# Designs tried in a protein design chat: VH-VL binders against AP-4 complex accessory subunit RUSC1 (RUSC1). Part 24

Target 1, 145 residues: AP-4 complex accessory subunit RUSC1 (RUSC1), of Homo sapiens (Human) (q9bvn2r522to666)
Amino acid sequence: DVGHLVLTTLCPALHALVADGLKPFRKDLITGQRRSSPWSVVEASVKPGSSTRSLGTLYSQVSRLAPLSSSRSRFHAFILGLLNTKQLELWFSSLQEDAGLLSLLYLPTGFFSLARGGCPSLSTELLLLLQPLSVLTFHLDLLFE
Below, E stands for the ipSAE of ESMFold2; O stands for the ipSAE of OpenDDE; V2 stands for 0.75 times the mean of E and O plus 0.25 times the DockQ between their complexes.

## First folded at step 13 (VH-VL)

Design y02 (from w03 with light chain Y32S F99W; framework fv_ixekizumab; at its last look DockQ between E and O 0.66; V2 from the best seeds 0.00; counts 0 for: pae E 6.7 > 2)
Fold by ESMFold2, look of step 13:
Structure y02 (fold): chain C 145 residues (1-145), chain A 120 residues (1-120), chain B 112 residues (1-112)
Amino acid sequence: as target 1 above (145 residues)
Amino acid sequence: QVQLVQSGAEVKKPGSSVKVSCKASGYTFTDYWIHWVRQAPGQGLEWMGVINPRGGSTDYNQRFKGRVTITADESTSTAYMELSSLRSEDTAVYYCARDEYDSGWYFDLWGQGTLVTVSS
Amino acid sequence: DIVMTQTPLSLSVTPGQPASISCRSSQSLLYSEGYTYLHWYLQKPGQSPQLLIYEVSNRFSGVPDRFSGSGSGTDFTLKISRVEAEDVGVYYCMQGTYWPLTFGQGTKLEIK
């Protein structure tokens, strides 16, 4: 079924993409250094009051789902939610436009760093591949595993 | 069979360096971070540093004052730890351990350990 | 650096009896979204450490249910409901919340 295919193929692929070139740490002067993960990229990317406010609502929804016990499961649920609300392309586009965040979280050789600077066609190709998903209607269970 | 296999024991003189290898098998090398932890004889565990094999990003425990360098070779699925300017107090068993991308820094697989003895 | 303090440092237990090991951190280990990255390892004689419990209370694959973890904030406990001969070794708690990663001093468990 479509939910199974999305969870077993698309979600892992996007997780790997977001993880590509991700720095292991960022400093937090109050609490010390903290580990970066694809879920922490989601957290940083959704800003209250920004053009991505609707994405912040989905983030809050996913973060409150008690059965999701790992950051990987939360990342997958976020992707499923983006599909349900037709915002997958929006999220990736907004992430690619945030140069400050990308510089903080990624090595220059990471996919998103390359897509912004040295190989801008990567951004275009990614968004082109994601656009057909915006035409499809999904009703995926965020707790689907 | 999922495992981390380390290079053999070494005896080194003070002031020299040592490079310990850690070969991963049975899993996708770039899906996990590799940490290095040492244990002096009769002592506890001390974390030394970490590498993300995808892209080579590293960080180190400042206690080692820049003497430690961690590298990885994706083509051979092998991580390396080099400790320079060796002192007698660096005599220890050195372990590599893996940590899943999205875990909370716990090590679900450890190498067998490599004894490094520093003697004059 | 976060200091992890284990008590006791040594424990001698009659087989079949319970054991309890305490681990206290110098700061709260609560990470964002309510996760606490406090882990327990066992190093059996002559072996590498092995993971027992991750994130306070989750047993790793293959770990017997006689092992359990609990606690929050700064105070954590590993319990063994019925100690067996195979449980001998040194138990370490480790925090994964803050840099650098730090271990407790270890608790040596022996059979009486």
Scores: ipSAE 0.027, ipTM 0.652, lowest interface PAE 6.7, mean pLDDT 84
Fold by OpenDDE, look of step 13:
Structure y02 (fold): chain C 145 residues (1-145), chain A 120 residues (1-120), chain B 112 residues (1-112)
Amino acid sequence: as target 1 above (145 residues)
Amino acid sequence: QVQLVQSGAEVKKPGSSVKVSCKASGYTFTDYWIHWVRQAPGQGLEWMGVINPRGGSTDYNQRFKGRVTITADESTSTAYMELSSLRSEDTAVYYCARDEYDSGWYFDLWGQGTLVTVSS
Amino acid sequence: DIVMTQTPLSLSVTPGQPASISCRSSQSLLYSEGYTYLHWYLQKPGQSPQLLIYEVSNRFSGVPDRFSGSGSGTDFTLKISRVEAEDVGVYYCMQGTYWPLTFGQGTKLEIK
């Protein structure tokens, strides 16, 4: 079904994309240096003042799902949630436009850093690929595995 | 079948550099981070650094004060650790280890180790 | 850096008897995601370290059920219900919550 296709193709691809050039750690003002993951990118992206309320709500929802036992599964659930709410392109767009977040979490040679800087075509191509998904209606179970 | 295979033992002079390789097989190289951990004779384990094979992002134990350089070649699924300005205290077995950074953040796979001996 | 302190540093056990190793961290290992990244490794003589327990209490694949892990916050324990000859080696706890990653000193287990 559609859910299976999303989890086996789209989610891994987006996970790999978010992982590209990701620094192993980030500086945290409260806890100090913390290791990074694609899920940690989600966390950073939905901090107060950095994202829409709806994205924050989705993050809160996913982070509280007890059956999700890994960072990877939470990331995938978040992607499913973005599809359900037609916000996948929006989230990636906002991520690419957040210079502070990118400098904190990514190398300058990472996909998102390059997309924002020297290779803007990368950003355009990504958003064009994701845009069609925003016109589709998904009803995916966030716990689908 | 899933394994990390490291290069052979090295004997080096003080002040020289050593580069150890770690070839991954049986899994997608870019799905895991590669760490380097060393163990001096009769001593415990010391974390040296890590690389994200996707983009080559690295972080190092500051105790090495810039002497460590970790790289990765996706085309050959091989990670490298170079240690410069070698000292006798650098004599140790050096391990590469696979880190499942998306889940438990543990080392589920280790290389067989590479003995590096630094002596005059 | 997070300091990991193991106790004891060595123990000698009669086969069939239980063993217990403690690991204490200098601060809580609870991660913001709600997980505790405390892991246990065994290094058998002449071998590379191998994963035994991950995230405090989960046995890694192939690890006998005589091994168990427990604890929370800063205090953790590895237990072997019935020590066997093949359990000889050095046990290490490791924290994966904070950078840099740090190991305990190691606990050498020998058979009497």
Scores: ipSAE 0.552, ipTM 0.878, lowest interface PAE 1.1, mean pLDDT 93
ESMFold2 (binder alone), look of step 13: mean pLDDT 93; pTM 0.952

Design y03 (from w03 with light chain Y32S L101Y; framework fv_ixekizumab; at its last look DockQ between E and O 0.52; V2 from the best seeds 0.00; counts 0 for: pae E 7.3 > 2)
Fold by ESMFold2, look of step 13:
Structure y03 (fold): chain C 145 residues (1-145), chain A 120 residues (1-120), chain B 112 residues (1-112)
Amino acid sequence: as target 1 above (145 residues)
Amino acid sequence: QVQLVQSGAEVKKPGSSVKVSCKASGYTFTDYWIHWVRQAPGQGLEWMGVINPRGGSTDYNQRFKGRVTITADESTSTAYMELSSLRSEDTAVYYCARDEYDSGWYFDLWGQGTLVTVSS
Amino acid sequence: DIVMTQTPLSLSVTPGQPASISCRSSQSLLYSEGYTYLHWYLQKPGQSPQLLIYEVSNRFSGVPDRFSGSGSGTDFTLKISRVEAEDVGVYYCMQGTYFPYTFGQGTKLEIK
C-alpha cells in the first residue's frame, strides 16, 4: 500500500537528502556542542521565527509520540505528517530559504547549502519532484513503521 | 556478516605518522558514523574523533591538537585515521567503532584493534 | 568534557554471587525528552569492547538477562545477578550525548 511505499522509498530518500553534508554537531550554549541528525534539522526548522503554525503543530505531535523511540522514526513520522497536511514542498522550501540555519547545520558542500547558493537548480529539481505529492491526499498513520 | 576489519599492527619512530584503515562490510556504510578510540597498554579507553562518511564531516578530541585526521572512502566502505608527529605515549591499540547517528548513540560494533608501537 | 567516575576500580567475585558497579557523571546525561545516553561496555581479556547495556537499562542483542542497568541523572549502576566465569574483564561506562564522548576509568572484574 501507499504507506509502505512512502516508508520504504520516500522516507529513506528524504532522510538521506537532509543528512547530506550535515555537520556531526551543533553548538549549544550550555555544553558547547550537541549531536546533529535529520531530526535535529526538523527541530531547528520549526522555531517560531522560521515556520508556519501548522509545521510547529506537526512537530509537537510527533515529538510527543512515545512509541516513536528513535530519531529516524520521528523523522519518518514527520514526513508522513507533511504528506497528510500537504506541506512537504513548503517545509523543504523553507529550509532552502533559511541561510542562517543552513550555515549552522551544514557544510558548504551539503545539498541544501548548494541549493541555496551555488547550485540553485538543485532547489528547483527537488521542489519539482515534490510538487506532485502536494496535490495528492494522504491519510497515513504517524506510528506506521 | 556485519564487521569492521582494521589494518595490521605497525611499529613507528617518534615524529613519524601512522594511518590505520577500518573496512566495513555487511551494512550500509553511510548510515553510521565511524569513531576512533584508543587504549594505551593497561589503560582505559580514549575517544579520538568521528567522521560522518556521508560528506566527510569530522570532529576531533581537542587533546590531540590537530594531529589526527580522519577520512572515509564511500566507494570502498573504508574509514582511515592518521596520527602525525608520533610520540612514545601514542603507543596504543587503536579501535574503530560504528555509531548510528540518528539513534543509538552507542558503539554497537568495534573493529579488532590495531596496535601501534612508537619506539626509537 | 563530562567526567565519568566508576567505583570500584577492581572487584573479585566468586561464581554465582552478585556484582554491582557504579558510574557517576559530572553533569546530567539527559538529552531531549528524557533520553539518557549512558552505556556500558565489557572488554573481555584480549578482545575489543562489546556493548552490554545502552540507554541506562536496555540490554543489547545477545546479552544475558543476568545483566541489568539502572540509574538516572548523574548516578548509574550495572548489576550482574549471578557472576559467571565468562563475565571476567573490564567494564566501562560511557556517555554518548556530547562530544567528546567519555568513558569511566574501567572496573576490572575477576573470578575468585
Scores: ipSAE 0.014, ipTM 0.645, lowest interface PAE 7.3, mean pLDDT 85
Fold by OpenDDE, look of step 13:
Structure y03 (fold): chain C 145 residues (1-145), chain A 120 residues (1-120), chain B 112 residues (1-112)
Amino acid sequence: as target 1 above (145 residues)
Amino acid sequence: QVQLVQSGAEVKKPGSSVKVSCKASGYTFTDYWIHWVRQAPGQGLEWMGVINPRGGSTDYNQRFKGRVTITADESTSTAYMELSSLRSEDTAVYYCARDEYDSGWYFDLWGQGTLVTVSS
Amino acid sequence: DIVMTQTPLSLSVTPGQPASISCRSSQSLLYSEGYTYLHWYLQKPGQSPQLLIYEVSNRFSGVPDRFSGSGSGTDFTLKISRVEAEDVGVYYCMQGTYFPYTFGQGTKLEIK
C-alpha cells in the first residue's frame, strides 16, 4: 500500500538526503560530544523560534512514541507526520533557508550547504519534487514499520 | 559470513608505531561505523575511537593525546587503527567493532582481536 | 568523561540461581532523542566481547531470555534468572550516548 511504499522508498531517500554532509558529531557544552543523525536535524529545526507551532507539535508527538526503536524510526515517523499534515515541502524549505542551522549541522560539501550556496538549483529541484506530495491527502500511521 | 577479521599479532619496540587492520565482509561496509576498543591484559575495555567509513570522519578518545589515527578504505572494506609512540602500557588486545549508523548504536559485531605487545 | 561503575566486580553463583549486576553512570544517559544508549556485553574466556543487551532492556538476537536488562537515567541492572555454566565470563556495561564511549570495570561471573 501507500504507507509501505513511502516507508521503503521515500523515507530512506529523504533520510539519506538529510544525512548528506551532516556533521557526524555534535558538541554539547554541558554533556560533551555525541554522534549526530537526521533526527538531530529534526530536533534542531523545531526548537522554539526556529519552526512553526505545528512542526513543534509533530516533533513532540513523534519523540514520545515509545514503540519507535531508533532515531531512524523516529525520523521516518516524522516524515510520515509531515505527509499527513501536508508540510513536507514546508519543512524542507524551512530547513534550506535556515543558514544558522545549516552552518551548525552541515559540512560545506553537504547537499543543503551546496543548495544554499553554489548550487541553488538543487534546492529548487528538491522542492519541486516534494511539492506534489503536499496536494495529496495522507493518513499514515506514524508507527507503521 | 558477516565478520570482522583483524590482522595478526604484533611485537613492537617502545617509541614505534603499529597499524592494525580490520577487514569487513558480508555486509555493506559504509552502513556501519567502526570503533576500536582495546583491552590490556587482565583489564577492562577502553574505547579508543571511531570512524564513519562514509566520508572518513573520526573521533578519538582524548586520553590517547593524538597518538591514535583511524582510517578506512571503502574499496577494500578495511578499517585501520594506527597507534604511535608506543609504550609498554599499550600492550593490549585491540578490537574493532561495528555499529549501524542511525540504528543500533551498539557493537553487534567484533573482530577477533589483535594482540600488540610493546617490549624492549 | 562519563564514569561507569559496576557492582559487584565479581560474583560466584551456583548453577540455576539468579544473578544481578548493577551499572551506574556519572550522569544521565538519556539524551534529547529519547533513547538511552546503555548496553551490556559478555566476554567469555578467551573470546571477544559479545552483545547481550542493547538500549537498556533489549535482548540481542540469540541471547537467551534468562537475560534481562532494566533501568533508567543513571542506574541500570543486568539480571540472569538462572545462571548456567555457559554464562561464565566478564560482563561489561557501556554507554554509547556520549563520546568518549566508556565501559564499566567489568563483572566477573564464576560458577560455584
Scores: ipSAE 0.438, ipTM 0.836, lowest interface PAE 1.4, mean pLDDT 92
ESMFold2 (binder alone), look of step 13: mean pLDDT 92; pTM 0.947

Design y04 (from w03 with heavy chain S57T; framework fv_ixekizumab; at its last look DockQ between E and O 0.18; V2 from the best seeds 0.00; counts 0 for: pae E 9.5 > 2, placed apart)
Fold by ESMFold2, look of step 13:
Structure y04 (fold): chain C 145 residues (1-145), chain A 120 residues (1-120), chain B 112 residues (1-112)
Amino acid sequence: as target 1 above (145 residues)
Amino acid sequence: QVQLVQSGAEVKKPGSSVKVSCKASGYTFTDYWIHWVRQAPGQGLEWMGVINPRGGTTDYNQRFKGRVTITADESTSTAYMELSSLRSEDTAVYYCARDEYDSGWYFDLWGQGTLVTVSS
Amino acid sequence: DIVMTQTPLSLSVTPGQPASISCRSSQSLLYYEGYTYLHWYLQKPGQSPQLLIYEVSNRFSGVPDRFSGSGSGTDFTLKISRVEAEDVGVYYCMQGTYFPLTFGQGTKLEIK
C-alpha cells in the first residue's frame, strides 16, 4: 500500500528533516513563546507575506480536521495533502528561499540554514530527491495514520 | 495518575526568600511548559512566569523581574519558583500549572497551591 | 500588557436560570487564521482553578454541555444555560496569546 509506505517512511523522514536544528521555541509580535515542532514551521510558512496563498488553503483544511489531535499527525497530513496537490517541491522550495523565516525558526546549524548559506548543494539535493514524486498522482486519505 | 504536587505552606519574614516546588507525575515532564500563578487572599490570578523544562528557557512577568527565579530539574520531574526580597504584599497562594498546547498558552492541570505568608 | 475586563464582577442566580459573563480584551486576541487563545477557568471555593473552556468555545474534558463560550476579537462570553449549585465559584477569563499572560478580575457566581 503506497499510502502506508508514504506515512511510515517518507513522512517521518521529512518530519525529521524539518525538525533538524529547530530552535526549542519561537517568539513573534503577536504571541509569546511557543514550543517548536515541524507543524510550527508549516504554520509560520503559510502566514501572509511568507509564502503563497495556495499553501494556506491546505493548512486551513488540515488544521480543521478534528481527528488530527497531535502536531505530528497534522504535519503528516499536510505532507499527504502536498502530495495530492503536487505541491511538495513547491513548499520545500519556498521554505528554503525565505531567509527571514529561516533565521526566526532555525539555528545556523540546521539543515535549511546550511542549505541557504554554507552548503547550498543541500538545497539542490533535496529538490532533486523530491522531484520524482511530482510525476505521480496521489489520492491519499489525510486522516490515514 | 497525572498530577502536580506542590510543597507545603511557608511562613516567612519580610526580606527573606521562599522556594516552592512542583513535582509532576504521570506524564512526560519535558513535553509541557510549567507556569507559576499567584493569588493574594481575596484577589484574582496573576501570572508570574514560565519555564520550558526542556533546556530551561524562562520568561517572566516584568512586575517580578529580578525577584523571581523559575528552574526545573528533569531528573526529578520537579519545577521550582523562588521569590526573593519578600514583602507583606507577597502573601498569596502560589500555583504551578501545566500548559496543554504548544502553539498557545492555557493550563489544563494545576497544582494544589502553596500558601506563603509574609509577616513580621 | 493586555487588560482583560470581566462584567459583571458578581452575579446571583436562581438555580435553573441562565447566567452570562462577559470578557473584553484591550487588544484583539485573533491569531493566525482564526485561532483565538481566550480561555475560561472556574475556581470553586477552596480549590485550585480548573479549565472550563479553551480557545473561545471548546469545552474541556468532563465539562458539562450547559457551559458554552463564544466571541471574537475583543469580546467574549461564557454562558451557563441552567445554573446548578455546583457551579458556585469565581470565573476567570484569560488571554493566552501575549506575554505576560493576563486574567480578568473574576466574576463571583453565587446561588440566591
Scores: ipSAE 0.007, ipTM 0.556, lowest interface PAE 9.5, mean pLDDT 83
Fold by OpenDDE, look of step 13:
Structure y04 (fold): chain C 145 residues (1-145), chain A 120 residues (1-120), chain B 112 residues (1-112)
Amino acid sequence: as target 1 above (145 residues)
Amino acid sequence: QVQLVQSGAEVKKPGSSVKVSCKASGYTFTDYWIHWVRQAPGQGLEWMGVINPRGGTTDYNQRFKGRVTITADESTSTAYMELSSLRSEDTAVYYCARDEYDSGWYFDLWGQGTLVTVSS
Amino acid sequence: DIVMTQTPLSLSVTPGQPASISCRSSQSLLYYEGYTYLHWYLQKPGQSPQLLIYEVSNRFSGVPDRFSGSGSGTDFTLKISRVEAEDVGVYYCMQGTYFPLTFGQGTKLEIK
């Protein structure tokens, strides 16, 4: 079904994309230094002052889902949530426009860094690919595995 | 067919250096971090360091006091671990291990190990 | 460094009987993201270590459901509901929350 297709194709692809060029470590106030992951990108993107209320709500919802047992599962659930709320393109657009976040989390050779710099066509192409998904209506279970 | 294949056993003199290779196949090399872990005979596991093949960022166990150098060659999908100023206590099986990049640090794939013997 | 302490260091089990290994960390392994990066490996005789459990309770691909992990904070447990001959080896817990990554001493499991 659609959910299975999303989890087996789209989610892994987006996971790989968000992971592309991630710095392995980031500084934080709690642990001093921690590993970066696609989920940590989500986390950083929805912090106060950096995201819309709806994205923050989705993040909060996903982060409190006890059955999700891994960071990867959380990321996938977040993607499913974005699809359900027609915000997938919006989130990626906002991510690409956040220069501070990108400089913090990504190497200059990463997809998003390149998209903001020397190869803006990458950003355009990505958004064009995601845009059709925003006109579709999804009712995906965030706990779908 | 996803695997890490390491170079063969080495016999080294004290004070010399050894460089062990770890060739990845069956997956995209730059998608995963490569760690090095060693195991002295009859002993436990000791983490040595890690590299992000994309960009070459590394971090090391400070217990080695700068004797460890980890590198990666994207063109050959091969990671390397060089240990200098070898001493008898460095006699061990050295493993490379693949890191699942989305979560905390853990190793879902290991090389077969490379025995490095340091003796006079 | 985070010290990982396993108990027992060795155990001998009759086939079909359960086994339990404890792993304690010197510091909480709870990560900022809300997950705990405590993992279990098995090293069978003459082989490389292999992943059994990741993030406390998740069985790695191909790992039989007779293996289970549990715990939180600083105290963790690996359980084998019915030990089989193929389970012989040394079990290691590992914390993946802080650098340097650290392993427990290992627990050698033998068959009676």
Scores: ipSAE 0.022, ipTM 0.682, lowest interface PAE 4.7, mean pLDDT 90
ESMFold2 (binder alone), look of step 13: mean pLDDT 93; pTM 0.954

Design y05 (from w03 with heavy chain S57N; framework fv_ixekizumab; at its last look DockQ between E and O 0.06; V2 from the best seeds 0.00; counts 0 for: pae E 9.6 > 2, placed apart)
Fold by ESMFold2, look of step 13:
Structure y05 (fold): chain C 145 residues (1-145), chain A 120 residues (1-120), chain B 112 residues (1-112)
Amino acid sequence: as target 1 above (145 residues)
Amino acid sequence: QVQLVQSGAEVKKPGSSVKVSCKASGYTFTDYWIHWVRQAPGQGLEWMGVINPRGGNTDYNQRFKGRVTITADESTSTAYMELSSLRSEDTAVYYCARDEYDSGWYFDLWGQGTLVTVSS
Amino acid sequence: DIVMTQTPLSLSVTPGQPASISCRSSQSLLYYEGYTYLHWYLQKPGQSPQLLIYEVSNRFSGVPDRFSGSGSGTDFTLKISRVEAEDVGVYYCMQGTYFPLTFGQGTKLEIK
């Protein structure tokens, strides 16, 4: 089962990758600070409005799914949605190109910081590994947990 | 150079409003939060509120109970603080301050201060 | 609101001698994973405040190494190993963990 393989191997691997070197806290106007997570990166990567319409639409869909009660399950559902819409490589490429966002979210030792600065081959290797997934057709249930 | 430059001193009557400007230069305005802090004559520092220029989200010290409005204009790299229903105890120097994003809530750059005097 | 209490409220120090300022918070400033958002500012006569120490013990860029910060939980200390004439002014601690952000009442340092 392709859905099971994606959920048990790919999603955890990408979750760990996005978490690598992520600053432990982000500012929150309500409480002062709250813990960062890979879902926090997804939230920050989509603009309110329309610049990346399909990514913003997917974010909105996932954020409204009440059964997804954790940031980890929301992140996994977002990955599943990216696979369904053939936008996994696009999301990672867009994230890696946003230097301002990366400097806001990540320590200099994080994967994406290194991929943009001191070790740019990391970016190209990631995209090469993801590119085959962008040509496959998926029909995954976002609530598949 | 990296700086915050505030508008000049104001003399106001009780019951009126004042709007102080804070112009940022030498850095990307939308990457840093702007806070407002005041200091009454001979007194300590009092935090008034904050704005994130990216998106315009604000939070306020409840001591001011809706009398403070903080805004930002990205096109001019300028933040504003408006204090309404002025009283004589609002006589103070008002500072804007930039927040360093990656190390908690602290202010690494301050404006020169704007004296607001409320008198009849 | 978290109350920040500084002691002493004033210091008179002979140049070259050490100085120590205490700051106490009404509740712990220890945050997740050991982060503590306690900061120190100096306001020299006629000037805006300037950052000295952030997150308890980190000197801000350009701050002389004779300034050091320490502490944890509710009790924090700013030390000046050898006071110089340029160090005169009012020192403030601030907690940066919870809104509203709050300052200590200030400690005035004078040269005698």
Scores: ipSAE 0.007, ipTM 0.545, lowest interface PAE 9.6, mean pLDDT 84
Fold by OpenDDE, look of step 13:
Structure y05 (fold): chain C 145 residues (1-145), chain A 120 residues (1-120), chain B 112 residues (1-112)
Amino acid sequence: as target 1 above (145 residues)
Amino acid sequence: QVQLVQSGAEVKKPGSSVKVSCKASGYTFTDYWIHWVRQAPGQGLEWMGVINPRGGNTDYNQRFKGRVTITADESTSTAYMELSSLRSEDTAVYYCARDEYDSGWYFDLWGQGTLVTVSS
Amino acid sequence: DIVMTQTPLSLSVTPGQPASISCRSSQSLLYYEGYTYLHWYLQKPGQSPQLLIYEVSNRFSGVPDRFSGSGSGTDFTLKISRVEAEDVGVYYCMQGTYFPLTFGQGTKLEIK
């Protein structure tokens, strides 16, 4: 089962990657100070002016899925959605290019911070690893667990 | 097998400092934040602060007014909490706790606790 | 700081009977991301706290299904459908939405 494989291997790996070097807190206009998480990275990445319309649509769709019981499950669902729409590489590429977002959410020692700074090969390697997935056709249920 | 093991009980004089250790095992240390929570005898739980072991970023409960310092050593998978300028009111069991990944702050794993007694 | 208020502070229950604990926050715990970070812990006598429920209604691994959580905004409830001897201890709610993290006063559950 492809869905099972994605949820048990790819999703956790990408979750860990997005979480790497994540600051525990970030400043927020609504809450003052709130926790950073991979899901919060997704949310920040799809803000108006910072993402494509399609990514925003996927975020909106996932965020309204009532059966998803945790932010972790939402992140996983978002990844599944990216696979379905062949946008996984695109999202990670856009994330890596958003200097403002990375400065806000990540420590300098984080994967993405390093990828933009002293070790650009990390970014290239990641995108090369994700690129093959963009040519595959997925029909994954976002609620798959 | 996944556990947090804390250092032993401490007896301290007022004005001194105490440093409690919390050794993690059975999981990747840098994948989770470590929080410190204390509990005075017969009282409730009080959050003290948090550290991201990856990079060492910290935040503290401002109620402690800078008396708390939390550190982490990746090489030994150990987190530390140092409380300075100890007072009798600091007598408590101090817990380290592992943060759940990618969720609102909550603790899925706790250390066994370290009793710190502050007395003249 | 967010104030968490539990009621009752103590509860004596006959084995097999249900129990209910309320937790109220001084302001809404709902993130704009759509989740509410209200959690429940149990501290058994002489032990460290242990996670029971996370994000209002999710049972942590190994937690019996007789435990359930519900609520929204500022009002939350922990329910035990059939109290057992092993459920004795102090229950704490905790908000994980705002810094600093804050706990309820605790509710001591005893067996009659």
Scores: ipSAE 0.021, ipTM 0.665, lowest interface PAE 5.2, mean pLDDT 90
ESMFold2 (binder alone), look of step 13: mean pLDDT 92; pTM 0.954

